# VH-VL binders against Cap-specific mRNA (nucleoside-2'-O-)-methyltransferase 1, part 24

Target 1, 225 residues: Cap-specific mRNA (nucleoside-2'-O-)-methyltransferase 1, of Dictyostelium discoideum (Social amoeba) (q54wr1r214to438)
Amino acid sequence: IFINRAAVKMANIDKLADLLTPIIPVPGKPRDFIYFGDVCAGPGGFTEYVYWKKTRGGKIKGEEGLDLDDVVKGFGFTIKGQCDWNVEKFSKQIPIHNFVKEYGLDDTGNILKSENIRDFSSKVFYNTNGFGLQLFLADGGINTDGKESLQELMLQQLILCQILTMFETIGRGGNFVCKIFDTFTPFTIGLLYLVYQHFQSFSIVKPFTSRPLNSERYIICKNFL
Below, E stands for the ipSAE of ESMFold2; O stands for the ipSAE of OpenDDE; V2 stands for 0.75 times the mean of E and O plus 0.25 times the DockQ between their complexes.

## First folded at step 14 (VH-VL; framework fv_temelimab)

Design q1 (from y5 with heavy chain S106L; at its last look DockQ between E and O 0.40; V2 from the best seeds 0.00; counts 0 for: pae E 3.1 > 2, grease 19 > 18.9)
Fold by ESMFold2, look of step 14:
Structure q1 (fold): chain C 225 residues (1-225), chain A 123 residues (1-123), chain B 106 residues (1-106)
Amino acid sequence: as target 1 above (225 residues)
Amino acid sequence: QVQLVQSGAEVKKPGSSVKVSCKASGYTFSDYAMHWVRQAPGQGLEWIGVIIPDFGTAAYNQKFKGRATITADKSTSTAYMELSSLRSEDTAVYYCAREPWSYRDLYYGMDVWGQGTLVTVSS
Amino acid sequence: QIQLTQSPSSLSASVGDRVTITCSASSSISYMYWYQQKPGKAPKAWIYAASSLQSGVPSRFSGSGSGTDYTLTISSLQPEDFATYYCQQSYSTPLTFGGGTKVEIK
């Protein structure tokens, strides 16, 4: 039903944390509507899950008076190219026509560039009428083939930029899910402590569908203060 | 044209410090990591460390721990390597070399090198 | 620290000869990298990811290998190929180079 393992991972995380019911409703929208952001997540498994869940597997199609813009709206940001969004391979029963793909000021989708972060943040701010996002998803990964010695530094840079983008776009009561890895540097621990201070709850989980030897973990933060 | 231009040759006394500069032009400075590599006369290449442009943080060869400091100034597109407590065995040509820095591409090596800076440490 | 052992340390060869340079890593790595250096000049990137030629590198050069054992081969040595060749790894910190192989005219 889903294009990849990431959608199954998101389903498991959502079972644990109930991420898709907004704590603070968006003014002018139905009670259960959410805006969400999904960064560094190409080809799009988390986004596929969110749309699948909110549209009841696509079953809202053909229901009188229902519009996708009253159910869910997502803003995606990932690097352009081979690891880009692949929404064409999502299950065809899931409506996604209002999903917005953003690539930043320089059109590269590179979150490591502050001008791209600012551009994305401005677009989210204006398109949500300043209310911000009810869910922010970050599932960024890296390719270190041939430079594995620098992996920790690259991951620090990526997690910093994802968290900065979250702080620039998340609304009060919003939920945050971000990929991290087991072994933490003092830099990453300090950054996670700052995140902890801004949310009602903070937890770290390993999804059951992750491979046992994978160092992958997710932080789950609920209710942005 | 992509270019790395290093500061001129230095003659230093043992126990002193040297700071070598590397000014980049012809490319976006923040898109590349900057490495420092030295070569003693008649000898091979020895990696000193690297600075990551978006963090301003560096990684070092442990051999130089406590003596080497690598920094960068984004406003001038200039990287620096400072080596303290100099000894005669620090006599070498010091090179800066850039590396394309992308979180989703494989390592392509150090593709452009500066002309080198001879540092001579003499008693 | 991963040690890279190049063999031979130097060689003398004639134009047209086939030349093979070996680089052995003390433990398995993902890829080997190669640089060419001429006297008085900075090194030049030559081969990346074990077997891929950098732009402008002649097709007479090739690289191969995996795990711990890697080679650089020149199929027909030319006058401009007389230089020192270094292998390099970035798999573990510190980044290390081989001791070099000096290719000289016979």
Scores: ipSAE 0.400, ipTM 0.741, lowest interface PAE 3.1, mean pLDDT 86
Fold by OpenDDE, look of step 14:
Structure q1 (fold): chain C 225 residues (1-225), chain A 123 residues (1-123), chain B 106 residues (1-106)
Amino acid sequence: as target 1 above (225 residues)
Amino acid sequence: QVQLVQSGAEVKKPGSSVKVSCKASGYTFSDYAMHWVRQAPGQGLEWIGVIIPDFGTAAYNQKFKGRATITADKSTSTAYMELSSLRSEDTAVYYCAREPWSYRDLYYGMDVWGQGTLVTVSS
Amino acid sequence: QIQLTQSPSSLSASVGDRVTITCSASSSISYMYWYQQKPGKAPKAWIYAASSLQSGVPSRFSGSGSGTDYTLTISSLQPEDFATYYCQQSYSTPLTFGGGTKVEIK
């Protein structure tokens, strides 16, 4: 049903953690409406799932006639290039016209630049009327071919910047999902501990749709304090 | 003009510690990982560990069981390797070696090496 | 720990000879790295990503391989090529080197 494999992964995560039901409703929006961010996740499998789920597979465009802006609004932030958003390849029945693709101040989508993070944050809060995101998804990865043993070290900056971006954009009551791998270094552990302190619940999960041979896992944090 | 210049030879007693330095020049220190590799006399190469100077994070060969500590000072572009509880088997030439550490340089190995530091452990 | 076995451990060859060194990994790896070391000197990066030559490495050198088996080849041995060559993997911790292959003059 999904074009992107990552969408199935997000489905598993949502099944485990029930991430699409907001803890704190947005004023002026329906109870189930959500603002969400999808970072470093081109071509957009997670976004595909979120929109699919929230729109009931696109049924809101049919007989129900609901406005998409009263159901879900996503903000994307990913690097331009080969892994940029490819929303045109999503399931055709899924309305996604209000998904906003952000690329930071320099228009590169490079999350490693603090000015891009600040720009993304500013735009998120402007467009959410100061509310922030109710769901932050971070699914960043890098090519570690030939250096697989050093994957954790290689991902440090990316994970840091995803977490920073989350802190800069998430609203109270928001949920956070972040891809991680090995957690052997004090740096990575420290980051997780920091995140742990800011949410009501914290868990690490290995979706069954993830490749069993890799160290890919996800932290799931609920109810930003 | 990229260079890694290591500290001089050391003679140590068993049970003592040694700290070898590796000063980098001619490039941006934080853009590269720094490895430490040793070579016992007439033997092959053995990896000790690696540090990412920008973050100060390090990974180690578990063989050393916490005896090795790798650090980096960005202000002086210098990496350090300290080995404690020295044994005669630790007698070797110790090398620092940089590795490109960016999204653009994923395939490069240890492309520049220091001249090596002989550490002799003897009673 | 991934063990790298080089073959041969040593060889004698003449200038102009074709030399082939093999490195076998105990398990499949993504890429192999090669280093050249001369007596009393530090290793020099020679081949990266299995088949790419480092800057300054003569074109008579080549690298190939995949999975568990990798090779370094010198098409025509030159006097300056007499050295010890090491393969190295970064696929699994700890990073490991082969035992080395000493290329000696016949």
Scores: ipSAE 0.525, ipTM 0.806, lowest interface PAE 1.0, mean pLDDT 93
ESMFold2 (binder alone), look of step 14: mean pLDDT 91; pTM 0.940

Design q2 (from y5 with heavy chain D31Y; at its last look DockQ between E and O 0.40; V2 from the best seeds 0.00; counts 0 for: pae E 8.3 > 2, grease 19.7 > 18.9)
Fold by OpenDDE, look of step 14:
Structure q2 (fold): chain C 225 residues (1-225), chain A 123 residues (1-123), chain B 106 residues (1-106)
Amino acid sequence: as target 1 above (225 residues)
Amino acid sequence: QVQLVQSGAEVKKPGSSVKVSCKASGYTFSYYAMHWVRQAPGQGLEWIGVIIPDFGTAAYNQKFKGRATITADKSTSTAYMELSSLRSEDTAVYYCAREPWSYRDSYYGMDVWGQGTLVTVSS
Amino acid sequence: QIQLTQSPSSLSASVGDRVTITCSASSSISYMYWYQQKPGKAPKAWIYAASSLQSGVPSRFSGSGSGTDYTLTISSLQPEDFATYYCQQSYSTPLTFGGGTKVEIK
């Protein structure tokens, strides 16, 4: 069904947490409509799943009275290069023409730049008429080959910037999913604690579709306060 | 033009503390991690720890945990290594060394080193 | 911790000689790094990712290896190459260095 393996992970996470049902509906949109962001997640497995799920596997395509803009709209923010968005390889039946790829002020997609985060947030709120995102997905990773022992340290910046971007874009009632790894450092734990304080619910999960030998986990936060 | 300039030699008594500075220039300080490595006289190299200056997050060799504190000041592009409870075995040349640290893959290792700071611990 | 054992600890060679230094890790690592150090000077980055030369390093130098065994080779030793060479790993904490190999003039 899915081209991207990551889409299966997102499916598992959604089954566990029911992330695609809005807590607070967007004014002027159908009850089930969602704005969502997908950051650091090229080539777009999570986005593939979200669009697949919201469009019922593309069944809404071609149906009278059904507009994709009344079902789902995604904003992507990922680094340019080899891991950029590859939406053209998604399942052909999935309509995704309204997915917007953002790359920040410098057009690099580098989330470590504050100006890029600000640019992304500005565009999100502009295009959501100030509502913000109802779902924020962060699936960032870094190649740590040769520096495996410092993986957590290396990922700290990425995790922080993903969380910052979430805070800058999420709307009330929004849900947040973020990939994390080892949480041995006070810094990482502190970040999780901060996030914990801003949501109604907080959980850490290991999807069964994740590789059991790695330290990959996901924090799932529901209902942004 | 990339340089790491360290503070001058230190002579310390046992039980005291020393704080060595490493001023970076010629590059964007926040984009590189800063390692601290020491070398006892006539001996090899020993890793102390590393900091990501942009966020101030650090990791340490457990051997120095509790005694070593690595910090960074982005405003002055300066990294610091403080070692407390000094003992004679801490006598060494202490080096700072930068390592490319970015969102993108980097395999360059510690590519630029400071000139070293001799710390002598003697009664 | 991962221990790096360099061999030999020292060697004497003549200009023009082929020199090979080995670094053996106590467990498998992803990449090895090499540094050159001359007396009274700070180490200089020399080889990264096992086989890539740092900028300014002469082509007579080469690095190879995988798993636990890595080598630094000088195809034709030059006067400026007399120094101590260290291998280093970042695979496991703490980061560790080899004991060094001193290349001396014969």
Scores: ipSAE 0.222, ipTM 0.687, lowest interface PAE 2.1, mean pLDDT 92
Fold by ESMFold2, look of step 14:
Structure q2 (fold): chain C 225 residues (1-225), chain A 123 residues (1-123), chain B 106 residues (1-106)
Amino acid sequence: as target 1 above (225 residues)
Amino acid sequence: QVQLVQSGAEVKKPGSSVKVSCKASGYTFSYYAMHWVRQAPGQGLEWIGVIIPDFGTAAYNQKFKGRATITADKSTSTAYMELSSLRSEDTAVYYCAREPWSYRDSYYGMDVWGQGTLVTVSS
Amino acid sequence: QIQLTQSPSSLSASVGDRVTITCSASSSISYMYWYQQKPGKAPKAWIYAASSLQSGVPSRFSGSGSGTDYTLTISSLQPEDFATYYCQQSYSTPLTFGGGTKVEIK
């Protein structure tokens, strides 16, 4: 079982949407291999779930002609510091040694900076030989004890930057999961409409494991066109 | 070196408007929010509003919403504050001040201030 | 809106004295900020997040507090510390400042 509430949340979303079975295989990799990106999601619950699922709880450890690089490879992007990646909290059975932590051009992990987005996107493009990601996860949040006026501005921009990063990195047939909130500005609605136009399916869900008063929702987008 | 240089002093009549500029240099303009704060003669500091230049959106103290307009031009690294329908009570030194911003950090403050722009509203 | 009550409004002290400035918020906040302003100059960032010194601020300055009650302390007052000190909150809009404490050195 997962020790991270975010990993449980991701498991419930994946049960609903079947996110980890690639439609378009990566050339030179086994059929079920995926590259994935996990942005703004430190300390790493979604990533823990993906590695757990793809390695069958760590039962796929290594054998003749098969290793972790034949199963899954993730690219993480989150802010450095208190909410940084914390892979030592993952279950010890789950191999994760090939997970790549990226922090952008300025080394801060701040997705709200356009140069960091471009740096991350370039590294993903190079490391996937241009095929892109089969899954893009975005679970960005805003500090609850922070500055009210800046929080509103940052929320709109956070959603924009996560979607932009997704468009720069996702491969055809890829799946996208992104946190949003139930208060929609015209700006946010416009972004969601753009996303809607580029995927075969689009849905909005509230995972039952979310706190009752939390306004968070997730968009689930399958099969990037 | 980090620097915020504001436009020069202005004398205005009641009912007119003023637009104060704040030119930033020595840092990446898009990494910082820009606040506007004023100080009437012999008085304390009063917040007007804030813009995140990279986003192009601003938030305001309700007292000034409807009269204040805060904008930024990323190509020139310059922020602007325009105050309309001026009254004698608007006589003050107007400051710009930058603040580092991040969606995960909420503890930053206004770390660099401009030199101030005196706006005098005279009868 | 959150009101900040700063005390005292002014004080005079000798070089070497320990000086304490108080700032009380009308409701609980997460962080307090402090600024130093010398006559004829813009404010300077001094303390952020209640207790963290800005770069270049002498170690004789300290900040403390939580909830509604915050302090700025100068352990050994120096001639260059003559200034007005303002507290500020960013927890709720509009951002507000305390009324200031003018420190005069005899």
Scores: ipSAE 0.012, ipTM 0.528, lowest interface PAE 8.3, mean pLDDT 83
ESMFold2 (binder alone), look of step 14: mean pLDDT 92; pTM 0.948

Design q3 (from y5 with heavy chain D31E S106T; at its last look DockQ between E and O 0.48; V2 from the best seeds 0.00; counts 0 for: pae E 7.9 > 2)
Fold by ESMFold2, look of step 14:
Structure q3 (fold): chain C 225 residues (1-225), chain A 123 residues (1-123), chain B 106 residues (1-106)
Amino acid sequence: as target 1 above (225 residues)
Amino acid sequence: QVQLVQSGAEVKKPGSSVKVSCKASGYTFSEYAMHWVRQAPGQGLEWIGVIIPDFGTAAYNQKFKGRATITADKSTSTAYMELSSLRSEDTAVYYCAREPWSYRDTYYGMDVWGQGTLVTVSS
Amino acid sequence: QIQLTQSPSSLSASVGDRVTITCSASSSISYMYWYQQKPGKAPKAWIYAASSLQSGVPSRFSGSGSGTDYTLTISSLQPEDFATYYCQQSYSTPLTFGGGTKVEIK
């Protein structure tokens, strides 16, 4: 059983959009191999789904001659502490030992800090031999409790930082999935237009498993140009 | 030691503009939102707006839209509030106040305030 | 916008008295914030998130409430507690403050 609703949402999005088959293969890797990034997504539901799917539900675990580094490799970035990665609660069938948890230069996992974004980007560049990510996932949440009046401002900053991190890490042909809300300010529309210009396809979807009154939407961008 | 030190009192004519500064020290300027709040003589507190210095994004009380401009200079750790088309009812003490800016635990309030800047608007 | 109505607008109490200040919101909010202001001084953060005391605030202060009705209580009034207390909400734009409650020692 998946750890949270995020994994189920990711499964539905992937069923619709086919996110895990790379458009441009990574040189020196098997055809279906991907590097992926998962930011602001602790405790890790999207990452659990990706590893589950690529490892065929864990069936490659312990197979002689098969290396997880030839199947999938993920780079996670989320705030350290209470909303941190919880990979130990993933299904034991799913090999995940090569998943890299990053917390940035100051070790906080705060994506709002430009130094942390650049640190994460440098590590991704190094660990992918400059090819970048074939999938970038951003399911960043905000806690507006006590600050509901400022939700728009908080979302603008979070979405901006997630998009900046995506642009610094995604490889050509990469796919991008990012949570947004249906409040479309000129600022947010401008950001989405910039993203639109850099991908072959761009769509906005509300997953079937999202609660009906939830304002969340996901942008799905395929084939980074 | 955390401090917010504001610029000195000003006397202005109706129709002019005023720009109040708020210099921060003793903390990392970009990790806090900066609010502006005013208090007319003998009156309560009125929120003007807020800025997030790291990205320069600001939000305003609609009452002041078109007249108030909130900015920040990270290199000097200084926030600014400019109010244009001044009227006599704009006579007030103007305060800056910082707020911890977090996407996880946003329930903190304005924890440190500047000393205030009296702006008097009279002919 | 959400109007905050504080009651009473002023009060006089003796040292040692229990003092309760109320703040009613025109519609439901998630948390109330409280500030103390002494004459000629800037406001000070006092209580955040309805019930949490700001650092350095004496334990005789407490906050409570939910929905539309919130209170600040001083269990045993001290001479240094003479001030005006304001409630504040961040649930709806614009951020608003109550009209204040002036606490005086008699």
Scores: ipSAE 0.013, ipTM 0.598, lowest interface PAE 7.9, mean pLDDT 84
Fold by OpenDDE, look of step 14:
Structure q3 (fold): chain C 225 residues (1-225), chain A 123 residues (1-123), chain B 106 residues (1-106)
Amino acid sequence: as target 1 above (225 residues)
Amino acid sequence: QVQLVQSGAEVKKPGSSVKVSCKASGYTFSEYAMHWVRQAPGQGLEWIGVIIPDFGTAAYNQKFKGRATITADKSTSTAYMELSSLRSEDTAVYYCAREPWSYRDTYYGMDVWGQGTLVTVSS
Amino acid sequence: QIQLTQSPSSLSASVGDRVTITCSASSSISYMYWYQQKPGKAPKAWIYAASSLQSGVPSRFSGSGSGTDYTLTISSLQPEDFATYYCQQSYSTPLTFGGGTKVEIK
């Protein structure tokens, strides 16, 4: 049903953690409406799932006639290039016209630049009327070919910047999902501990839809304090 | 001219510690990882650990069981390797070696090596 | 720990000879790296990503392989090529080196 494999992964995560039901409703929006961010996740499998789920597979465009802006709004932030958003390949029945693709101040989508993070944050809060995101998804990865053993070290900056971006955009009551791998270094552990301090609940999960041979896992944090 | 210049030879007693330095020049220190590798006399190469200078994060060969500590000072472009609880078996030439460290440079190995530092552990 | 076994451990050859060194990994890896070391000197990066020559390495050198088996080949041995060659993997921690292959003059 999904074009992107990552969408199945997000479905698994949502099943485990129930991430699409907001803890704190947005004023002026229906109870179930959500603002969400999808960072470093081109071509957009997570976004595909979120929109699919929230729109009931596109049924809201049918007899129900609901406005998409009253159901879900996503903000994307990913690097330009071959892994950029590819929303045109999503399931055609899924309405996604209000998904906003952001690329930061320099229009590169490079999350490693603080000015891009600040720009993304500003735009998120402007477009959410100061509310922030109710769901922040971070699914960043890098090429570690030839240096697989050093994957955790290689991902440090990316994970840091995803977490920083989350802190800069998430609203109270928001949920956070972040891809991680090995957690052997004090740096990575420290980051997780920091995140742990700011949410009501914290868990690490290995979705069954993830490759069993890799160290890919996800932290799931609920109810931003 | 890229260079890694290591500290001089050391003679140590068993049970003591040694700290070897590796000063980098001719390139941006923080853009490369720094490995430490040793070679016992007449033997092969053994990896000790690696540090990412920009973050100060390091990974180690578990064989050393926490005896090895790798650090880096970005202000002086110098990496350090300290080995404690020295044994005679630790007698070796210790090398620092840089590795290109970027999200795009995933294929390069240890492309520049220091001249080596002989550490002799003897009673 | 991934063990790298080089073969042979040593060989004698003459100038102009074709020399082949093999490195076998105990498990499949993505890429192999090779280093050249001369007596009393630090290792020099020689081949990266299994088949790419480092800057300054003569074209008579070549690397190949995949999975568990990799090779370094010298098409025509030159006097300056007499040295010890090491393979190395970064696929799994700890990083490991082969035992080395000493190329000696016959």
Scores: ipSAE 0.521, ipTM 0.807, lowest interface PAE 1.0, mean pLDDT 93
ESMFold2 (binder alone), look of step 14: mean pLDDT 91; pTM 0.940

